# Designs tried in a protein design chat: VH-VL binders against q9usg8r228to453. Part 28

Target 1, 226 residues: q9usg8r228to453
Amino acid sequence: IPESAEWMNHLLEKVWPLINPEMFSSVADQIEDVMQASIPSFVENVRVASLDQGSHPVRVVSIRSLPSGEASESFSEKQASEAEHKDEPEQQRKQFYNFELCLAYHAKPVEDATSTSARASNLHLRIVFYPGIKGTVGFPLPIWVEIKGFVARIRFRCELMPEVPFLKNVTFSLMGLPELNVSAVPVAEGGVNIFGLPLISKFVNDAISAAANEYVSPKSMTIDLS
Below, E stands for the ipSAE of ESMFold2; O stands for the ipSAE of OpenDDE; V2 stands for 0.75 times the mean of E and O plus 0.25 times the DockQ between their complexes.

## First folded at step 9 (VH-VL; framework fv_cixutumumab)

Design w5 (at its last look DockQ between E and O 0.62; V2 from the best seeds 0.00; counts 0 for: pae O 3.0 > 2)
Fold by OpenDDE, look of step 9:
Structure w5 (fold): chain C 226 residues (1-226), chain A 123 residues (1-123), chain B 108 residues (1-108)
Amino acid sequence: as target 1 above (226 residues)
Amino acid sequence: EVQLVQSGAEVKKPGSSVKVSCKASGGTFSDYWISWVRQAPGQGLEWMGEISPDSGTANYAQKFQGRVTITADKSTSTAYMELSSLRSEDTAVYYCARESYDFWTGTDYMDVWGKGTTVTVSS
Amino acid sequence: SSELTQDPAVSVALGQTVRITCQGDSLKWYDASWYQQKPGQAPILVIYYKNNRPSGIPDRFSGSSSGNTASLTITGAQAEDEADYYCNSWDSEGNHYVFGGGTKLTVL
C-alpha cells in the first residue's frame, strides 16, 4: 500500500465509525428504488430500513494521479479545445485535478452470526420484504444484508478554484461495476436464522449493482462544493 | 500537430547508464503525462514508467524500479528516461509516448509516439 | 501484476475479416487501447475506448469489449494491415500500464 494510502486508511479507521449512517440515506434510497422496480412477483413491496457502515472501514488500496487539464478531455474534445483556446490566457483555463482511488472492503469475520451487535460492526443493509402472496398475512420479513466485500475503482475530477475551499466541483465515476459480495439472511423474530437465501442475495446484489451502474463510466456524478 | 522528438541512438557498455530525451513540440507539455515504452529486438512492447511533467510525479514498472529514473523539464518541454546498470538485455528501442486521458469514458491511451531511440548495450 | 494475453499470430485473407482478442482481468475495469506497429516503425494508436478511432485510422478498424476481453476487428483486411497489434490497458491495481504480448497479423 502506498504511503499516501496508508495515512488515509489510518484516518478512515478513526473517522469511519463517527460517520452518521444518515449520510448514506441517498444511497439507501437509490437501492430501494431499484429494488422496488425489480420486485419479484411474490413480493408486494420492499423497503430499505437502514444502511449502516458499521465500524470496520473501507480501505484505500491505491491512489494515483491522472492527467490533468486538457489531457483529461476526450480526443475529439481536445482537438476542438486546442483550436478554440489557443489564445486564452492560462488564468482563464479551468484547472482540474484528477485521480483514481481503488477501494476495498472486507467484512470482519463474525464469530457469532446470531449476534446483531457483532454483525453491525460490518457494513450492512436492513431490508424489509412485504410478501404479496394471497392468504399470507402481509407480515414484514426483515432481512439482514451483510456486505462481505467489495472492490471499487473510482475516478475523481476536481475542479479547482482560487477561493476556499479551493474545490468547486467534484465529479466521480466508477470504473466498471464494483465487485460485490453480499449475503442476505432473513431475521425471524425468535426463530432460527435462516441462512442462505441465494435468491434474495442475488436480488440484493443485482439491485446494488444496478444502482451502482448509474455511476459507471461514462456516467458520472458531479457534486458542487462551492 | 504534436510531435515527440527523441534523442539519437546510443551505444553503451554494460554497467553504464543511458539517458534518453523526448522533446514535445506543437502543443502543451505540462498537461500530459509521458510514458516510456521499450521494445527489445523481436519482442513486444514493455511499459517502463511515466511522468507528469506538471507535478513531477513519476511511476515506474516494478521491473525497472530502482534502475530507471524518469524526469521532465517543463521549461524545455522535455522528458527524460535514465536507465542505469545497463545489461545486454536492455538493448532495445525506447519510445516516449504522450498519454491521453478521457475522464468521461475512463479511457487512457497513448496517442502520440516518438520515433524511438535505439540503445545498444554491448561489451 | 495482471497480464494481458494475445494470440502471437493470426492470419487473414485479403478482404476478409479478422478479430484479434486481448484477455486480462484488468479489462474488467479498464478499456483497452490498440496499437499497430509495422516493422521499423513506432506504434500507432488505432483504437481506444471500445470503438473510437483516431483521425486517419480507416473505418475498417473497430473495437469491442466483453467481460475480461477486448477485441480489435479488421473488416476487409488490406495488405497494408499486415503488422503487429498490441493491446494496452492498466493493470488490475490500476497503477501500471500493461501491454499484451502482441499479435502478428499476416494478410494472405
Scores: ipSAE 0.364, ipTM 0.764, lowest interface PAE 2.0, mean pLDDT 88
Fold by ESMFold2, look of step 11:
Structure w5 (fold): chain C 226 residues (1-226), chain A 123 residues (1-123), chain B 108 residues (1-108)
Amino acid sequence: as target 1 above (226 residues)
Amino acid sequence: EVQLVQSGAEVKKPGSSVKVSCKASGGTFSDYWISWVRQAPGQGLEWMGEISPDSGTANYAQKFQGRVTITADKSTSTAYMELSSLRSEDTAVYYCARESYDFWTGTDYMDVWGKGTTVTVSS
Amino acid sequence: SSELTQDPAVSVALGQTVRITCQGDSLKWYDASWYQQKPGQAPILVIYYKNNRPSGIPDRFSGSSSGNTASLTITGAQAEDEADYYCNSWDSEGNHYVFGGGTKLTVL
């Protein structure tokens, strides 16, 4: 692990458990939307009650610096710029910093597979299924879903500005779908889980992957920080 | 027009070193990473390593780690590749290539190539 | 790290369509770029990002990808297309670029 990635990992160890889970609410909503669009006819509804990061952090596996400036322009923009003989001082051009992170997560083993309090230290979702016929009253069936692991490759484009905080926006894209391993656990809130756990695990895995696919290149998301 | 001009052919003895230059003209040299790629007679392309002229950061293929050194001089717009402890198997044409990147598609490509430098290692 | 695998040789009749393939795990995450090399010359870029052509590359060249496979297609092959073709991609596990072994295209 490079020196800079080790620094980020030390920071993540301290910050990860302090993050308010509500900061993940938009991610939880996207996963819920995908699941609701994908439920079979014998399930009336599904909801994501929460997404909690736990206390066991993700790790930065690697950081790759990427070309910026002229090298990061589209092919046609490079050709037009070179043909027009445009000359601008380096400090007059828009400043971007581009890099790629590889993030890995691995849940810690939990010996008491039935205890939700023991599992709370790992990244997890609380999902409620409502078995029944669509359009009728379903019965709530809470399911605990643990993220056993993932590997994601994310490219970032940071647009810089001269005003504090010097960061105008951040754009990110996933490089392909993340590698993802999820597990629905046998203990539901208030009772024994009666669903087929492998089928539930696959359904949730597919839903998370589909939600992530909305950020796979060439798709991206920009966060305005100015 | 952007082009990469490489130094001339070299004949070297086993155990010695060779340093090949790659001078860029046109474009903003410091913005582009430079790759080094070699091709032995009758063989395919083999990536050796790269450098960012702006940061001076270099990455090397594991096969060449410890034998190759890649550097760049922003003031002359020139990248260098030095290969030490030469063997007869290092006889090849050595290319430099400019790396480009398109953030919106997430793609990397080598859009400009030098004409190559022939290095012959013989006793 | 990942390897990129290409057939060592393919043939096509003049005016016919040929497809050159490239396979490897890195292609699941990173798109291939394609390079043409004629004898005694440096490689030139012919395709990047699936199907984009640099200026000056004939429209008979196209690309595609599916899963861990990338393909270069030449529709209506011409005698001048006889060359070696290489695919290339980034490999994040090895933190480096990797080239395929190359495919020699013969136009009959």
Scores: ipSAE 0.584, ipTM 0.801, lowest interface PAE 2.1, mean pLDDT 84
ESMFold2, look of step 9: ipSAE 0.500; ipTM 0.771
ESMFold2 (binder alone), look of step 9: mean pLDDT 88; pTM 0.919
ESMFold2 (binder alone), look of step 11: mean pLDDT 89; pTM 0.919
OpenDDE, look of step 11: ipSAE 0.092; ipTM 0.694

## First folded at step 11 (VH-VL; framework fv_cixutumumab)

Design x1 (at its last look DockQ between E and O 0.59; V2 from the best seeds 0.00; counts 0 for: pae O 2.5 > 2)
Fold by OpenDDE, look of step 11:
Structure x1 (fold): chain C 226 residues (1-226), chain A 123 residues (1-123), chain B 108 residues (1-108)
Amino acid sequence: as target 1 above (226 residues)
Amino acid sequence: EVQLVQSGAEVKKPGSSVKVSCKASGGTFSDYWISWVRQAPGQGLEWMGEISPDSGTANYAQKFQGRVTITADKSTSTAYMELSSLRSEDTAVYYCARESYDFWTGTDYMDVWGKGTTVTVSS
Amino acid sequence: SSELTQDPAVSVALGQTVRITCQGDSLKWYDASWYQQKPGQAPILVIYYKNNRPSGIPDRFSGSSSGNTASLTITGAQAEDEADYYCNSWDSEGDHYVFGGGTKLTVL
């Protein structure tokens, strides 16, 4: 529904820069964990220094309401559910609100790649590589990872309750692995591009994808809001 | 067993409107979306739009936007599809279908179909 | 809007295996459902969500997916399997259903 997406996008434009980046700390931690688990042999350690959403918001491409009925995994289960609940008063049934969002992000073009402020307007990840062979610790290498774009489709199931905030829990699931485009740039204080930027970009992309995969259907995450 | 019973065949003049009904029996009506799909003679299936009887929300294919209206009456478990400004190209069999979905798997499918309603547009 | 593409016609010998493929960008995110339609009849759901069969659908029907493709396979084709087969999914934006162009299966 175009109208629904429009008002959401307007809201996002205003709210997005106000969001505390600390809200993404859990995501950053997950990415870090995955990175650490898949560190190349020439890297001793990797750290996520920060994940910042910048000021340029994600866009809601589409929003779609889904039926509120109990989702069953099988045709037979649906039929059984229909049979079982035929005589139950509607009042005793858990109420759910289900919907799907399609989100897209496109980084704002930055004319000056050397401008930290310009880059900071976009969604970005700062990571630090610690190069080293076993037993040796090299100098930390800060890397700026710009999220150039992503597309994600997310389904939400909200369990409703009569008490404020009227949401008991929210379950979400990714519909497929999000499309992701990232670019890694060394933070320029004279650092020799020791690591091929393409390799770093791939490493980060793979890590984010791996982290995201934990929430791809049929996997899901439930947040208790009660 | 859930069934979708559609209204009978229609013969219409160009420029007129047709309203086809789809009555659900044997199951819950409000919990499922209803899709309308048409098929011109010798052609493939074409999705027209859908409605949530529960919420009243309807979505339409871009091709039919502004010309098709899909409604539902929960009290009678009946969905309706009205197509206006009929043309000869609108001659087709029109199907209603129940949409089922699985939240966890992200799967959507049409598991129950009506038998179809033939609409003929001729001068 | 994203499209789903199918071969317009395929043939299979009696008792042999045939695969009907559907291709589209949306299939990267959404699973396809498959419908069988015989002349003068309404479509019938035969496969949904990977390899799920509704009640009454023979086990010779199976589904698979890979990348941006979904496939319906009939293992041991029977004469009664001669029909048109349509794939269906959401479009890339997740706003509309889209059907493939259909595949006419002839059993020889």
Scores: ipSAE 0.255, ipTM 0.730, lowest interface PAE 2.5, mean pLDDT 87
Fold by ESMFold2, look of step 11:
Structure x1 (fold): chain C 226 residues (1-226), chain A 123 residues (1-123), chain B 108 residues (1-108)
Amino acid sequence: as target 1 above (226 residues)
Amino acid sequence: EVQLVQSGAEVKKPGSSVKVSCKASGGTFSDYWISWVRQAPGQGLEWMGEISPDSGTANYAQKFQGRVTITADKSTSTAYMELSSLRSEDTAVYYCARESYDFWTGTDYMDVWGKGTTVTVSS
Amino acid sequence: SSELTQDPAVSVALGQTVRITCQGDSLKWYDASWYQQKPGQAPILVIYYKNNRPSGIPDRFSGSSSGNTASLTITGAQAEDEADYYCNSWDSEGDHYVFGGGTKLTVL
């Protein structure tokens, strides 16, 4: 692990458990939307009740600086810029900082599979299935889904500004679909499991991957921080 | 218009060092990373390392760690590659290339290459 | 460490279509770029994102990728296309760039 990544990981160990899980509600909503669009006919509805990061943080595996400025423009923009000789003052140009992170997550083993407290320490989703035909009333079937691990590579473009707060926009994009491993936990609150655990795990895995695909290059997401 | 001009051919003895220069014209030198790539006679391309002129940091392929030093001088828009403890198998053409990045497509590429510097190591 | 594997040689009849392939685990994460090199000359970039060409590269050059494989296609090969072709990508294992071994294209 690079020394700079290790410093960031020490910070993450302290900060990760303090993050309010409600900050991930938009991610939970995206996953829910994907699942609802693809539920089979013998399921009336599915919901993501919660997405909770737990206390075991993601790890930064690597940080890679990327070219900025002219070198980070599209090919046609570079040719136009080089032809113009950049007649404008440098301080009036927008400034960007570009880098890539590789993030890895691995769930810690839980000693007691029936303990909600032990399970809550890992990244997980609570999902509720409603078996039945659309338009009928089904019994809620709550399922714990643990994120056993993932690996993601993300590129960031930070747009800087000269005035407070000095960050205007952050754009990110995934380098390919993340590697992802999820599993359904056998303890169900409803007492009856109408789905096999591998079937549920695959359904959730596919839904998370489909949600992530909306951010795979050349697609991106921009967050306004100004 | 954009051009990388490399220093001339070198003939060196085994055990000596060589320093190849790469002067950029056109574009913003400090924005582009510079790669060094070599090609032994009849062989393929081999990446040696790179430098960011803006930060002054360099990265090296494991094979060359400890023997290669890559530097840049922003005031002259020139990058340098120095290879020490030369051996006969270091006989090659040494290229510099500028690295480019397109965030929106997520791609890295080397869009401008120097013409190469032939280094011959012989006794 | 990951490597990029290319066939060492490929032949094509004048005016026909040829594909040059490049395989490696790094291509799961990083798109390949393609370089043409003629004898005694420096490499020239011909493809840099799946199917993008820099200015001055003929539109008979195209690229594609699937899984761990990238391909360079020359449609309607011409005599001047005879050259060595290299793929290149970032190596996720070694944190450096890697080139394929090169493919010598012969136009018959």
Scores: ipSAE 0.559, ipTM 0.793, lowest interface PAE 2.2, mean pLDDT 83
ESMFold2 (binder alone), look of step 11: mean pLDDT 89; pTM 0.921

Design x2 (at its last look DockQ between E and O 0.63; V2 from the best seeds 0.00; counts 0 for: pae E 4.6 > 2)
Fold by ESMFold2, look of step 11:
Formats: C-alpha cells, structure tokens, sequence
Structure x2 (fold): chain C 226 residues (1-226), chain A 123 residues (1-123), chain B 108 residues (1-108)
C-alpha cells in the first residue's frame, strides 16, 4: 500500500464511525426500489429499514493520480479539444483534479453469531419482508443483511474553482460492477428458522448490484459542491 | 498530428550514462504522461517509468530504481530519460510513448510511440 | 509485482481464426491494451478498453476478457498479421505499467 493510502486509511479509522448513517438514505432508497420491482409473488412487500456503515471502515487499497485533461473524449474529440484550447489563456480552461481509488471491504468475523452489537460493527442493512400474496395482509419478517465484502474501482473527476470551497463539481464513476458478497440472517434468535437464506442473500446481492449499475461507466454521477 | 521525435542512436561504454530525448509535436504536452519502454535485441518490451509533464512527478519500475531519471521540460515539449551505470545488458532500443486514457471507460493505453533510440553499450 | 503471462508463440493458417491470451492478477482490475510490433518497427496500439480499435486497425482484430485473462482474437488471419503481440496493463500493487512477455504469431 503506498504512503498516501496508509494516511487515508488511518483517517478512515477515526472518521468512519462518526458518519451519520442518514447520509446513505438515498442509497438505501435505491436498493429498496430495486427490491420492490423484483419481489417474488409470495412476498407482498419489502423495505430497507436502515443502512448503517458500522465501525469497521472500508480500506483504500490504492490511490492513483490521473492526467488533468478533460475526460469522455474519443481520440478525434481529444484532437479537436486540444486545438480549441491551444491559444486560450490557461486560466480560462476548466481545471480538474482526476484520481482513482481501489477500495476493499471485509467484514470482521462475528465471534457470537447472536450478538447484535458485534454484528452492528460491520456494514449492514436491516430489511423487512412482508410475506403474503399481493393484496393480502403480510407479517413483518426482519432480516439482517451483512456486507461480507466488496471490491470496487472508482474514478473521480474534481472540477476546481478559485473561490472557497475550491471544488465546484465532483463526478464519479464505477469502473465495472463491484464484486459484492452479502449474507442474510434472521433477526429473531431461536424462534424463526428460515432455510431460504441463500435465496435472500442472492436477491439482496442482485438488488445492490443493480442499484450500483446506475453508476457504472459510462454512466456517472455529479455532485455540485459550490 | 501528434508525433514523438527521439534523439539519435548512441554508443556508450560500461559505467557511463545516456540521456535520451523525446520531443512531442502537436497536442498539449502537459496534459499527457510519457512512458519509457525498452527492448533488448530479440527480447520483449520492458516498461521503465513514466512522467507527468504538468506536475513533474515520475514513477519508475523497481528494476530501474536508482539508475533511471525521467524529466520533462514543458517549454520545449521534451521528455528525457537518463540511465546511469550502464552495463552491456542495457543495450536496447529505448522508446517513448504518450499515455492516454479514457476517464469514463477506465482504460489506459499508449497511443503514440516514438521510433526508438538505439543505445549500444560496448565493453 | 503482478506478472502478465503470454504464450511465446502461436501459429495460424491463412484465413483462420487465432486467439492470443494474456493472464495476470492485474487484469482483475484493469483491462489490457494490445500492441502489434513488426521487426524493426515501434509497437502500434491495436486494441484498448476490452474491444476498441484505433482508426486504421482492421475489424478482424477484437479483444475480450474473462477473470484474470485477456484475449486478442484475429478472425480471418492474413499474412500481414504476422508479428509480435504484447498485452499491457496497470499493476496497481506496484503502481506501474507491465507488459506481457509477447507472443510471436506465425501465419502459415
């Protein structure tokens, strides 16, 4: 791991538990929407009750600076863009800082499988299924879904500006679907024995992957920070 | 169109150094990184290092750490590679190549190559 | 650091299809680029980002990837395709580029 990644990982160890889980509410809503569009006929409804990052942080495997040029150009478009900017003052060109992160996450083993506090230290979702035929009364069935691991490569393009806060826009894109491993377990101990856990884990995995696909290259998301 | 013009062939003695130049014409020199790649006679391509002309930051393959120095001069649109403590096994053709990337596809490639500079280290 | 492994030589009959492979752990994270080199000449880029061809490269050249393996495929090989072929990728652990050992393609 390079020295800059070690510093960032040290910072993440301190900051990760302090992040307000409500910052992930839009992600939780997207996952919920995908699940609701895909629920089987024996499930009346599904909800994502919460998404919580826990206290075990993601790790930065590598960080890589990229050239400062504009992106999303074909070879011929790059030639035209370079010609258009050849005679312009450099202060009039948009300024970017481009970089790439490789991230990895691995949940810590849970010594006591029944301990809610130990499981809460890992990245997790609380999901509620409502079994039943559509149009009938369903009973809530809470499921604890732990993110066992993921690996992702993300490119960032930061558009700079001279005024505070010096960042106008941040654009990111996933370089392929992240590798994702999830594990589902019922919340109730000793009272509910659900043998469909592999199917639930696959359903949740597919839903998270489908939500992530909306950010996979060439798709992107831009956040306005100005 | 973009071209990379390299300096001419050199014959060197063991223990000396060589400095190969790579002048870019066309395009925006500071927007692209320059790689150096060598090829010994009858052998494959071997990446040596790279430089960002904008920041002046260079990265080197571990094999060449301590012997190679890569620099760039934005005013002349020229990159340089200097290899010191030459040995006979450093006899090779040395290429420069412009690195390009497509930010949104996540691909990186070397789209423009110099014709190569032959360096012969004769004992 | 991560190594890229290629078969040192392959042969193909004129007009037939050949696949040149490249294997390495870096290919899990970074797509390979493919370069053609004829004797006494500089390499030229033939494939980047999975299956993109630069202008001037015939459409008989294609690329693919699966897991730790990238492949260059030439459909309907011609005599002019006889050359050395190199894959290249970014080695994120070593923070540098790496080339495969090269594959000499012979067209029979």
Amino acid sequence: as target 1 above (226 residues)
Amino acid sequence: EVQLVQSGAEVKKPGSSVKVSCKASGGTFSDYWISWVRQAPGQGLEWMGEISPDSGTANYAQKFQGRVTITADKSTSTAYMELSSLRSEDTAVYYCARESYDFWTGTDYMDVWGKGTTVTVSS
Amino acid sequence: SSELTQDPAVSVALGQTVRITCQGDSLKWYDASWYQQKPGQAPILVIYYKNNRPSGIPDRFSGSSSGNTASLTITGAQAEDEADYYCNSWDYEGNHYVFGGGTKLTVL
Scores: ipSAE 0.297, ipTM 0.679, lowest interface PAE 4.6, mean pLDDT 81
Fold by OpenDDE, look of step 11:
Structure x2 (fold): chain C 226 residues (1-226), chain A 123 residues (1-123), chain B 108 residues (1-108)
Amino acid sequence: as target 1 above (226 residues)
Amino acid sequence: EVQLVQSGAEVKKPGSSVKVSCKASGGTFSDYWISWVRQAPGQGLEWMGEISPDSGTANYAQKFQGRVTITADKSTSTAYMELSSLRSEDTAVYYCARESYDFWTGTDYMDVWGKGTTVTVSS
Amino acid sequence: SSELTQDPAVSVALGQTVRITCQGDSLKWYDASWYQQKPGQAPILVIYYKNNRPSGIPDRFSGSSSGNTASLTITGAQAEDEADYYCNSWDYEGNHYVFGGGTKLTVL
C-alpha cells in the first residue's frame, strides 16, 4: 500500500466510527427510492430505516494522482487542445486536481449472527418491508442487510480556486459499478421465514447497484463547494 | 506533432550509473506524466517508473526501488531516468513514453514513445 | 503483483483474422492498451479503451474486453502486421503499470 494510502487508512480508522450516520441519509433515500420503484408484486412498500457505517472502516486500497488539463481529456480532445492552446499562457487556464481512489470494504466476521452489537460493527442497512397485495398492508417485516464487502473505483476532478477553501467544485465518477456483496438477515423476532433471503439480498443488491449506476461513467456528480 | 527525443546510446561499467534524458517537443510537457519502460534484448517491455513533471511526484516499480531516480525539468521539457549500481542484466533499450488518460472512461495509455536509448553494461 | 499473460506466439494467414488475448486481474478494473512493436522500433499504441484507435492506426485493428481478459483483433491481417504485440494495464494494488509478456504475430 502506498504511503499515501496508509495515513488515510489510519485516519479512517479513527474517524469512521465518529461519523454521524445521518450523513448517509441522502444515500439511504436514494436507495429507498430505487427500491420503491422496483418493489416486487407481493410487497406493498419498502423503507430504509437506517444506513449505518458501523465501526469497521472502508479501506483505501490505492490513491493515484492523475494528470491535469489536456492529459485528462480524450485522445481527440487532447489533439485539438494542443493545437489550439499552444500559445495561451498557463495562468488563464482553469486549474484542476485529478485523482483516483480505489476503496474496499470487508466486513468483520460476526461469530454470533444473533448479536445486534456484533452486526452493528459492520456497514449495514435496516430495511422494512410491508408485505401486501395492492390495497392491503401487512405487518412490517424488519430486515437487517449486512454489507459483506464492496470494491469501488472512483475518480475525482477538483476545480481549484485561489480563494478559501481553494476548491470550487468536485466532480466524481464511478469507474464501473462497484462490486457488492450483501446479505439479508431477518430480524429474529418471530420465526417468519421471510420468503427467500436470497431474493431479498438480490433485491437490495440490485437496488444499490441501480442507485450507483447514476454515477457510473460517463455519468458523474458535481458538488459545488463555493 | 508531439515527439519525445531521447539521449544517445550509453556504454557503462558494472557498478556505475547511467542517466538517460527524454525531451518533449511539439506540445505541453507539464500536463502529462512520463513513464520509463525498458526492454532487454529479446525480452518484453518492463515498466520502471513514472513522473509528473508538474508536481515532481515519481512512482517506481518495486523491482527498481532504490536504484532508479526519475526527475523532470519543466523549463527544458525534459525527463530523466537515472539507474545506479548497473549490472549486466540492465543492458536494455530504455524508452520514455507519455502517459495519457481519459478521465471519464478511466483509461490509461502511452500514446507517444521515444525511439529508445540503448544502454549496454559490460565489464 | 498482478501479471498479464499473453500467448508467446500466434500465426495468421494473410487476409485472415487473428485474436490476441491478454489475461490478468488488473483487467477487471482497467481497460487494456495495446502496443505494436516491430524489430528495432519503439512500441506504437494501436488500441486503447475498448476499441479506440489512435490516428493512423488501420481500422482492421480492434479491441474487446470481457471479465479479466482483453483482446486485440486484426481482421484481414496484412504482411506489415507481423510484429510483437503487448497489452498494458494499471495494477492498482501494486500502483504500477503492467505489461503482458508480448505475443509474436507471424503472418503466413
Scores: ipSAE 0.451, ipTM 0.786, lowest interface PAE 1.5, mean pLDDT 88
ESMFold2 (binder alone), look of step 11: mean pLDDT 89; pTM 0.921

